# Designs tried in a protein design chat: VH-VL binders against q9uuj3r425to622. Part 30

Target 1, 198 residues: q9uuj3r425to622
Amino acid sequence: SSLTEDNLIVSLVPKILAYLLDAYSYERDEEVLSCVWTTEVPLKDAFDLKSVLRKTDNVESVLNACVEKYTLSSITCSLRLCLLEFPDSLIRSSFYDYFKAIYTTYTDFEDLDHRLYSIKKCLLHLHSTPLHILEEIIRHLSAYAISIRMKDGQIRHLAKIISPCVLRPPDDLNIIPVEDTHPTLLVIDLINEFENLF
Short names: E, the ipSAE of ESMFold2; O, the ipSAE of OpenDDE; V2, 0.75 times the mean of E and O plus 0.25 times the DockQ between their complexes.

## First folded at step 17 (VH-VL; framework fv_acimtamig)

Design aa1 (at its last look DockQ between E and O 0.66; V2 from the best seeds 0.69)
Fold by OpenDDE, look of step 17:
Structure aa1 (fold): chain C 198 residues (1-198), chain A 123 residues (1-123), chain B 106 residues (1-106)
Amino acid sequence: as target 1 above (198 residues)
Amino acid sequence: QVQLVQSGAEVKKPGESLKVSCKASGYTFTEYYMHWVRQAPGQGLEWMGIINPSGGLKAYAQKFQGRVTMTRDTSTSTVYMELSSLRSEDTAVYYCARDLEDYDRSGPYFDYWGQGTLVTVSS
Amino acid sequence: SYVLTQPSSVSVAPGQTATISCGGHNIGSYSVHWYQQRPGQSPVLVIYRDSNRPSGIPERFSGSNSGNTATLTISGTQAMDEADYYCQVWDYRYVVFGGGTKLTVL
């Protein structure tokens, strides 16, 4: 049952991302477009949408029908909620300390190659499903960042929001450790260096 | 005034790498994206890629993925484009072009261009 | 990938109006930019966002975009306008250029 539910969520991710991509092409409000992933939304809305999406066989139809009720930010938030409900982060929590060590050691620009090597090595140990989802999400975010000409600060903010979906601590899956920066740094590298990593 | 000054012409052999520089002046270097565009002799403009102000975020045209690397040096206000595994078909004038930011899905357009760098690849 | 189509060449007599088309599927939904390139020179932006002129560009240059065609119009064409002209759009992470149009002033 849990496996079936997870499979369902995994199947939703590419569809939701595809919908967002299409939606971006029609969004002409600069502020809305720039904050699609970072705008705070009522959790109830995101939860409701998540519930509807998980019960449908036609995600696109649901999203099209819900555009009058839900904002793009609600959709991105719903997606994040779905990912947070996974038993583990996309990158296994067992790598949490691994990346903590990496980002405490390799902090300079000159250390980028070492970090990329470490990230690639980790990715090779992931199962196909979480790796695929990670790739799709990061691809989307990297493309999105370029499309709206994100600067470093914006990328960092985006990375902070996404990092709990990507890498969680082993024993605190429901806690967002805001004080821990290495998951955020990891996501920054993933976004910035997508073409080198995937 | 805004100026983009590129490195001089180069002659390369197949299999070698080229690295063209573009030195920017007259504006805040760290606030603008930069693009690279090339033009083969007698041909049209071909987009190669984009790099963000910090140099961390890049996107390359699919045709050049795996062969092209774009970098920035903030200290010298210089953008670099490296293309490896050169072929005769890579003979072209290479341009850097400044991206005038557009956040409303209008996309980039290039208000300033470098003078171009001719790279000839021949045996 | 998104494709922009331009005529290979357009000829116009001095003083007449030159029209260069840029075709693309639903191009009217994009912002189209135009560049002029004289022989041996770098491209120069002449129109941005369909119909806007940068500073220094003569008023005889104008642009429009609707449906499946964007158009660069040069009224009162002069000898100095002889050049290659390229249309350009942004297709979500990728810049797309038209094939270019050679404008000849007869």
Scores: ipSAE 0.638, ipTM 0.862, lowest interface PAE 0.8, mean pLDDT 91
Fold by ESMFold2, look of step 17:
Structure aa1 (fold): chain C 198 residues (1-198), chain A 123 residues (1-123), chain B 106 residues (1-106)
Amino acid sequence: as target 1 above (198 residues)
Amino acid sequence: QVQLVQSGAEVKKPGESLKVSCKASGYTFTEYYMHWVRQAPGQGLEWMGIINPSGGLKAYAQKFQGRVTMTRDTSTSTVYMELSSLRSEDTAVYYCARDLEDYDRSGPYFDYWGQGTLVTVSS
Amino acid sequence: SYVLTQPSSVSVAPGQTATISCGGHNIGSYSVHWYQQRPGQSPVLVIYRDSNRPSGIPERFSGSNSGNTATLTISGTQAMDEADYYCQVWDYRYVVFGGGTKLTVL
């Protein structure tokens, strides 16, 4: 249901992000820390955790109880699965072709201001719930990337992984065509320019 | 030889904006994060923010959020810091500083600093 | 908002050992870096990762970090060591400096 999913996303996402932020401070292995959002996990583990999270009134208690059973990457994967089940991408899919045109026309450094202007206009037209969720996710990813001083290739990989949650085509497939790179490029700009966009 | 060369001193009035440049040479500009740090006369060092000169990933200290903008130009190996809505307490020497690559749990520390740019904001 | 606390000033006689403290909650879990700044000059890194000395920094400079206190130690202090000294850590995504300590050699 739409109402139940909207309430879950609003409540669940901030709590998972807060948990991850705290967990980063305890992770001693830099390789593990650098791949928290990008490590492949068994889909069964991610779906199992998502199922438990959807039924709980206390996200922190569930995640603490599962620390040894589920990796941080299972938690991030479960969050992404929750976002993918939302009826539309966080940036409305009606913007899909708009951003495709932007990212085929304005591709270099001197065009950054135009891309940022276009993004800012789009953000002003989002409803408050998807805008809030998008801002919190991008805030978290930007801070996470800074905290480990990610290289551009790492940021691109992260952006590719999260991009179906952010912008996907207007259909029921929840799939970005392989040839379409603009959702990834949009997320790269959102992460890199968070301070200037929100 | 690694060198960070900043733009010259400026005098500004309250409400104006400043823009300081920092030109890097002697190393691969895009491989090291850059920071901005300021120091008011007789005061301590105050961190303003960080930028990755490659892709432009950036973060600002909360105190400067909404007033500071950090940019870069890879073709000239230059980072920029703009501070808007200037006040007299923004009078300071502004430094760029290179984030040493040796990151792990150490976090950034600054092996090379620009010469500093004195900006005076007077009524 | 993580805070580093330094004494405003430290005075030592020439040849004696100066110690400059940097206090912070559980600072021993951070890597602490130290900078020297002479009047009118840019800061210079003198200690990194608690106790390591960059090339060109005299052996009389040393550092330690445990518990709630990091310490910069200058043995056999000389007039040229008279400067401001700052400690610094990285707290997740923020650089934090101490308030600075003016070392006077008299």
Scores: ipSAE 0.757, ipTM 0.876, lowest interface PAE 0.9, mean pLDDT 88
ESMFold2 (binder alone), look of step 17: mean pLDDT 93; pTM 0.951

Design aa2 (at its last look DockQ between E and O 0.49; V2 from the best seeds 0.55)
Fold by ESMFold2, look of step 17:
Structure aa2 (fold): chain C 198 residues (1-198), chain A 123 residues (1-123), chain B 106 residues (1-106)
Amino acid sequence: as target 1 above (198 residues)
Amino acid sequence: QVQLVQSGAEVKKPGESLKVSCKASGYTFTEYYMEWVRQAPGQGLEWMGIINPSGGLKSYAQKFQGRVTMTRDTSTSTVYMELSSLRSEDTAVYYCARDLEDYDRSGPYFDYWGQGTLVTVSS
Amino acid sequence: SYVLTQPSSVSVAPGQTATISCGGHNIGSYSVHWYQQRPGQSPVLVIYRDSNRPSGIPERFSGSNSGNTATLTISGTQAMDEADYYCQVWDYRYVVFGGGTKLTVL
């Protein structure tokens, strides 16, 4: 759609991620903390928060004022809604079948170097805005996963929830076919190998 | 008994790479994160990074980003740390250490340590 | 990045109480862990999460943490306690160690 929408996402995403990092240090309920990105929230709550966030100069102050009304999961859901409204996934949808082939061919741990090479080639072809947003999100998620010692099943669940923001088919449905697991597998590699990819 | 056994001492030249192994026994290898810490002669402890041996989730200290690679082999219960482009300042004892499993936001801390691997970088 | 400050050395007479400080801005909001390292040996965890002892650590080792200072306390200090001691926290993405304190038992 518009350069204005791209500019808003570029400025908003890092601020929301910084707020979440600080908020994690105050959350003592381990069940709540482990599911911040994966808990379903009422769409009304996420939509309302998204609309407020689009109008603010100071994300921290707004989010602090809204903590009593909204959960941390409402904040992460609002962020995901912003990314889903972006005209394309962060990794352009033209790469959808490219990665489907990669994750069909190179399926095991021994193939990791081949998958990483393929991912690095893709990252070189991304525009600077989606690349920056992708890097910031994956940096955040890898740090978050380590800080609470996520198990592999938890990382897989997180990756599944995030995957439509990262890589989706070139149609307008904003959905990934149930039989297609490669977007989730790609996000798992991005999280696990952040240090080697960015 | 939990045991971490590291590979033997090495002598290297500047510009070469080192690779230290750490073989775990006495516990479920994939249940615990593994850490790497080094100590230069007469100096304190310096954290290098962490790896989850199950899925390979990893983080490196910023000082070593771009030079360090941490890997694992679940079939041998072994983690590896490779440091490239060695300099004389990389002379140190390198330790692997097990991260005590704990969900309470205490963060990584180390309940069992390997015996250490002395790596000397000298021209 | 976050900085932990320890005195370089502490001396104590046998049987007396040794205290080793670990300073950091608002360190009371962190969980502090402590390691003992004898000469030529690997570190050993002696206190975790401010005040807990792992199995096999004598009760004379204790810890506290509030404000800007965490403290390792060794009561009834023995010759075998002569070692270097390190405090450590997790600061989001990074493990941070203090510089170490050499405990000498005279």
Scores: ipSAE 0.631, ipTM 0.820, lowest interface PAE 1.3, mean pLDDT 87
Fold by OpenDDE, look of step 17:
Structure aa2 (fold): chain C 198 residues (1-198), chain A 123 residues (1-123), chain B 106 residues (1-106)
Amino acid sequence: as target 1 above (198 residues)
Amino acid sequence: QVQLVQSGAEVKKPGESLKVSCKASGYTFTEYYMEWVRQAPGQGLEWMGIINPSGGLKSYAQKFQGRVTMTRDTSTSTVYMELSSLRSEDTAVYYCARDLEDYDRSGPYFDYWGQGTLVTVSS
Amino acid sequence: SYVLTQPSSVSVAPGQTATISCGGHNIGSYSVHWYQQRPGQSPVLVIYRDSNRPSGIPERFSGSNSGNTATLTISGTQAMDEADYYCQVWDYRYVVFGGGTKLTVL
């Protein structure tokens, strides 16, 4: 059921991330490597791969076998799709307005400590499973960002892509208003301050 | 012209901490990563770590994990490297170096270096 | 971790060509950079991305990279070229330096 499915995803996510991290080290194309998480892919491919990944007990084997068929971007997209299928975002949607208030109030660099405090406080209220997944994802993205020497704009774009998986509004899990940037800002802080937060 | 000016030589005792500064000028400070490399006397270059333009992201060599902290101050265009729990083996010249990104993502290189800071750790 | 291997020393007579090798597994798939370090001075970038010279570096400096070996070549070697030379690559997570080669101009 749903519990079994959640357990599967919990096992799947770290394995996919580990595979990606390894794959990055062999990728020498600047455009490919810089856009692994942001490149648009055919949804059919992402869904197909997601389906295969969810049915296997050997993620690495599947991904190795599918390298000719699926790009790295397809893998990241498939992962995002898996995360978006959760009933709620990794950070509970009940915190949506909380972070909206935080990022409305604390917008300056000097306010970083206040934001970090607020984020830490929130993380303490998360269940172990979503917290673990969040930590793994953010760890991966932080490592990825620093490894390829991402600029701030690239980090922001990455954060924008990831934010729906991290924090969604309470009443609409699939639609994040464009005017609400606090989920993106949150992910930026999570990425930039990973070591301070986890 | 691009310049990286580091703080002066230091003498430390085992167990103490060192903090070297690197003041950058002649370019847009907030657009470049900064690297730290050290060189023990008579030895080769050893990479220590990297810090991103905003100062939020850092990556350290495994050897220095838990002992090294890199920071940067945009207002003064200065990058700092702190190394704690010093040992005699930490005696070295420490360099800051500007990271120039490889456009092919095959690896960064360092186009400008500081003059180096000698830190001697002795009892 | 990735390892770069350089000869400890190379000697050349003035005016002759010096060749410094940097060995690494499939190093030809990487971009290799070279630094010159004169005694008591900071490293100076002399070759980047296998074969490119920064501004101010003499044309006598050249680089190549293929297979398992990258090479720094100094034609018409001069006394001022006496220095330690380091190759460098990026293994995605870390920056890797060779052990360095001391070039002596006889």
Scores: ipSAE 0.512, ipTM 0.825, lowest interface PAE 1.0, mean pLDDT 91
ESMFold2 (binder alone), look of step 17: mean pLDDT 92; pTM 0.946

Design aa3 (at its last look DockQ between E and O 0.72; V2 from the best seeds 0.64)
Fold by ESMFold2, look of step 17:
Structure aa3 (fold): chain C 198 residues (1-198), chain A 123 residues (1-123), chain B 106 residues (1-106)
Amino acid sequence: as target 1 above (198 residues)
Amino acid sequence: QVQLVQSGAEVKKPGESLKVSCKASGYTFTEYYMHWVRQAPGQGLEWMGIINPSGGLKSYAQKFQGRVTMTRDTSTSTVYMELSSLRSEDTAVYYCARDLEDYDRSGPYFDYWGQGTLVTVSS
Amino acid sequence: SYVLTQPSSVSVAPGQTATISCGGYNIGSYSVHWYQQRPGQSPVLVIYRDSNRPSGIPERFSGSNSGNTATLTISGTQAMDEADYYCQVWDYRYVVFGGGTKLTVL
């Protein structure tokens, strides 16, 4: 909604991620833990939490005060809603067709080095704020995936859920994309290769 | 029947790089994460990092960040660990160790280890 | 960073019970795994998830974990049990080993 409010929400990212990291250590239900980012939640709960988070300087206190109301999945959904309200995706939408070409041309394991080179070049051209947020999100997701030793199918599902925050089509595109899986594939590479990309 | 067979002992000079291989057999290679652990002479076990040999998801211990690279080749069922800018303190036996097939709240424990690869770094 | 503390050495006479401690802040909330390593050999898993034995490990090996201490217990200790012993946990995304305990049987 405003640049000042967007900057405040941007400063919340590391605090929300730190809260989630701590909460993972207390979650004893393995299925709940594996689905924290992918479980559907009532949209009202996610929007309500987003509204409260925009108005506080004490994120951990707010999240702890209403544990029965705000599930971990509500918190991750609220964070994703904040990122979706940014004017552009974290990787500028002007890269949308660039990465579509990359993931059409370099499709398998032997092409990984070519894809990583392309990603690294893109990261060098991001403004510092989107780059910092992207790095923090991908660092968290990579560590989370390691913590429960996710299988590839779980990583793909996670990547699909996150991909609109990372790379989405330009607003003025009059072409309806067919079978656009490259944003998911990009996020898979970001998660798997975090150690090499950042 | 599960086996992890590592490459042979090596002697290196400071500033060189080492690359240890670990060839897996007797199980579905892509269903188990792999870890690397080293042990300097007379010292304890030191964890270096983890890799998913299927998709390549990886994470390194902070001590080795920037010097270690873990890779794999699914066509040969082999994981690799490379350590660059070697110092005499990197003299150790290097082990690969297999994780669990499925996630477990208890985290990884290692019932299968490679035979170890002695790497000596000396002038 | 999470730290596991073990005594550097434990000595027992043959036939006695050896206990090897692994200390950590609230280690009872972790699952603790134990390895035996004989000189020149790869580590061998002897206890996993605090108290379970893999197949092939003698019943005289047992484990417990509560509060701030996990314990490996070897009853009827034999000369072949002389080795280094390591405890290990998973701390979110890191494997943490204890410093190791040398068990001497004399």
Scores: ipSAE 0.806, ipTM 0.902, lowest interface PAE 0.7, mean pLDDT 89
Fold by OpenDDE, look of step 17:
Structure aa3 (fold): chain C 198 residues (1-198), chain A 123 residues (1-123), chain B 106 residues (1-106)
Amino acid sequence: as target 1 above (198 residues)
Amino acid sequence: QVQLVQSGAEVKKPGESLKVSCKASGYTFTEYYMHWVRQAPGQGLEWMGIINPSGGLKSYAQKFQGRVTMTRDTSTSTVYMELSSLRSEDTAVYYCARDLEDYDRSGPYFDYWGQGTLVTVSS
Amino acid sequence: SYVLTQPSSVSVAPGQTATISCGGYNIGSYSVHWYQQRPGQSPVLVIYRDSNRPSGIPERFSGSNSGNTATLTISGTQAMDEADYYCQVWDYRYVVFGGGTKLTVL
């Protein structure tokens, strides 16, 4: 049951991302497109969409119909909600303290190689499924960031939004303490250095 | 006024690497994306890649994946493009080109160009 | 990959109107930019976002974009307009150039 649910989500993620890519090409409102991942939406909408997406045998059809009922931000939020329902973050929570230490120690630009090494080492310990999902998401976000030519602040904001899906603390799967920024920093590196990491 | 000044012409052997610099002035260096475009003799413009203001985010044309590296030095307002494993086909004039402001969704266009750097690859 | 197609060459007599086309599938949904490159010089932006002229570009330069074709138009063509012209778009993560058109002023 859990495995089946996970498999469903795994199949859903690429389809949603593909739909978003297509949607980006048609969206002409700069403000809308720049905030697709960061705009707050009614949670009810996101949950409703998530429910529909998880129950359908035709995800593409549902997504195609979304344009009339849901915003792009609702779609991205629904995706995040799906990811947050995993028993663990894409990067295992057991690495939480590992990355905390890394980003405490290696904070400068000159330390990038050390961080990348640490990230790569971690990625080698991930199962194929979480790794694949992570790769697809980060690839998408990296491409998206360049597409709209995000500034650093925008990338940081995006990373903050995505970080709970990527790395959670061991004892709280749903909340990342505000004082702990290393998950956000990790996602920033993942996005910025996608080509070097994957 | 905005200026992009590139490094001088180079002659390289096959297998070597080239590194071209582009020094920017006359604007806020840390607010603009930079592109590299090359042009082989008698040929058209070929896009190589893009680098964001911080230098962390890059995207390269598929043709150059694995061979090209773009970097930025904020302290000197300089962008670099390194191309390794050079071939005779890499003989070209290499241009840096400034992108428009980052908030522009319409896509990049290049309002300022460097003077170009001729790199000749010959045995 | 997205492809832009330009004629290899266009000839025009002085004072006449030159038209350079840039073809691409549904190019009208893109923002097309145009560059002029004189021999031995760097490219110069002459049209951005289909029809806008940068400061310093003569009014005789104009652009349009619809359907599958973008067009650069040079009215009252002068000898100094003899150059290569390139159209350019952004395809999500990649810049795409046309093959270039050599404009000859007869």
Scores: ipSAE 0.420, ipTM 0.803, lowest interface PAE 1.4, mean pLDDT 91
ESMFold2 (binder alone), look of step 17: mean pLDDT 93; pTM 0.949

Design aa4 (at its last look DockQ between E and O 0.03; V2 from the best seeds 0.00; counts 0 for: pae O 8.8 > 2, placed apart)
Fold by ESMFold2, look of step 17:
Structure aa4 (fold): chain C 198 residues (1-198), chain A 123 residues (1-123), chain B 106 residues (1-106)
Amino acid sequence: as target 1 above (198 residues)
Amino acid sequence: QVQLVQSGAEVKKPGESLKVSCKASGYTFTEYYMHWVRQAPGQGLEWMGIINPSGGLKSYAQKFQGRVTMTRDTSTSTVYMELSSLRSEDTAVYYCARDLEDYDRPGPYFDYWGQGTLVTVSS
Amino acid sequence: SYVLTQPSSVSVAPGQTATISCGGHNIGSYSVHWYQQRPGQSPVLVIYRDSNRPSGIPERFSGSNSGNTATLTISGTQAMDEADYYCQVWDYRYVVFGGGTKLTVL
């Protein structure tokens, strides 16, 4: 949580994303490539890799040296675990009900402009660190989705997996409403409209 | 039969915006990504961007980022490309092109093209 | 960004073989596609994924791709083959076209 630890996360995220980007060009199995962010991995493997990544000053060398042990999905899971360790989601949890109202009111394509306006207003209120991380994550996911020409169902699944990093309820440790889909819908809009939002 | 029919030629002044439409028929509109490509007089093909007409996922060539907007209307099977802050260098024929799904490896290629829309930007 | 280089023009006599190159760093690792554009017309796909012909494209059109060069070959070139030819790849999330080659049959 210190400024130094926050700087490590800011540096680590772009380096992991750059590594993944390069690794995508060498992955020939389209099934493996299409589920890099959504494949379940043993939680121990993700935590172990996270621990190693936090100790290094050279992310690429660590990942290259451990290619046989760590799958691409282990890397994406480790990244998500790093983001979940923050006390709050990238979009502050104080916006949780704000977006719940937005996504119950503005549900149709004709309402997209209203949703985008609401997202842009929220982005203006984020501190520079979470905003930068959010932009880099969404940039990467949008490009990744385009690179393999994802269908809408794949994008929704990806958005669901990422949504806890992006927007969590204020007391997500105690009660999580089972019917809430707006965090997933928000991430779908972030991915689909990255070019217009950032 | 697959057809991509584009809106007619336009004449614009610098600083204005253009909006070209591309109506698809003869196939399921939402199953294929669509691209926009332009060609200045006597010049080569220049890719502008891609859109998924189903959910609206889109990506633009860096040269056009901030000036181009791609949208679609599934009820009319139509994609749109809007280019703002026009300059005389934006004089070109604008094409829509259907992305053919590559089953063995990623690599869009274009099996059907619209007839092209000439946009002339002059003062 | 990734660059594809084509000769500006190629001239061949009728019946001869035309060879149009498309240069790119390690282009052999990409799938290369080729388009024919006759004057005043939209482009037409003539080769996809290096060497495959779409339905209706004559067998005299062929393609290859290895190392740093992809090649479109037109054997028995005819006057109707006069056109501009473009190579194209997908580089992660970007489409890249070559500059185009004008084929003249004299």
Scores: ipSAE 0.717, ipTM 0.859, lowest interface PAE 0.9, mean pLDDT 88
Fold by OpenDDE, look of step 17:
Structure aa4 (fold): chain C 198 residues (1-198), chain A 123 residues (1-123), chain B 106 residues (1-106)
Amino acid sequence: as target 1 above (198 residues)
Amino acid sequence: QVQLVQSGAEVKKPGESLKVSCKASGYTFTEYYMHWVRQAPGQGLEWMGIINPSGGLKSYAQKFQGRVTMTRDTSTSTVYMELSSLRSEDTAVYYCARDLEDYDRPGPYFDYWGQGTLVTVSS
Amino acid sequence: SYVLTQPSSVSVAPGQTATISCGGHNIGSYSVHWYQQRPGQSPVLVIYRDSNRPSGIPERFSGSNSGNTATLTISGTQAMDEADYYCQVWDYRYVVFGGGTKLTVL
């Protein structure tokens, strides 16, 4: 059952991202476009959409119908919700302390290469499925960030939003530990250095 | 116990390709990524590259980019390293080495090594 | 590229302490690993992460790492310790080995 659900999400993620990419090209409101991933939406809408997306045999049809029913932010939120339902984060939680150590040790700009190597090593340990999903998401976000010319602060905000999907602490009941920033920092590096990491 | 058993010695001509195998046993093959290291006669150790457990992700030393290919066969628990366009300088003992997982500090190190495969490249 | 520098050779009398250095710029910030290679044999991990000893490695083997120098120390050196020793670190995208040190037990 879990495998089936995982497979569904694996197939769903690229389709949603492709839809979003297309949607970006038609969005004329720069403010809307800049906040597609960070805008808060009613959770009910996001959950409803998630439910529909997970049950449909035709994701593309559902997404195409979303234009009138759901905002782009609802779509991105639904995607995040789907990812959060995974038993573990895309980068397995066993790496949580690893990255905590990395981002406490290598904090300077000159340490970027050490961080990147550490990230790459981690990626080498990931299974193909979560790695692929991670790559697709980060690729999308990296391209998105470039397309709207995101500033560092915006990237950080984006990273905060997406980090629970990427790296969660083991056995943590909270989605976002406020005291821990290394998942956010990790996502920042993933976004900024996509070409070097993937 | 963990064992890495490599294929036998080979003699090659310049321009040919070598393919060395490393059969792993005694542990969960799909959980560890593997490295290749070579050593020319009387010389030191030289890192060649790494391949992840699934075989889908690889990283090679710059020196061997374009000439080296690492692969894995899960069904036989075997890792392969192919080096093309051989030169006399490629004469060396080639080692597979298992990367020990380290979650405390970044950086690979090798806890088990194959017995080595001597490849001689001569005209 | 990052470079590790080892002495080419070190000699020690049986029972004495052998010290092998591995120099690198700010090597103390890296995790240093050490391998022993006896003639005609594969390398064997003797120290990992600066000072940790794998199971099966004698207690006479120890390691330290600070500043610009990592050190492998072999106390009470025995004839069987005669071998080449290599330090190893990681750099961005690369594993780096030292040039190796030949330890001779006199």
Scores: ipSAE 0.010, ipTM 0.565, lowest interface PAE 8.8, mean pLDDT 90
ESMFold2 (binder alone), look of step 17: mean pLDDT 93; pTM 0.950

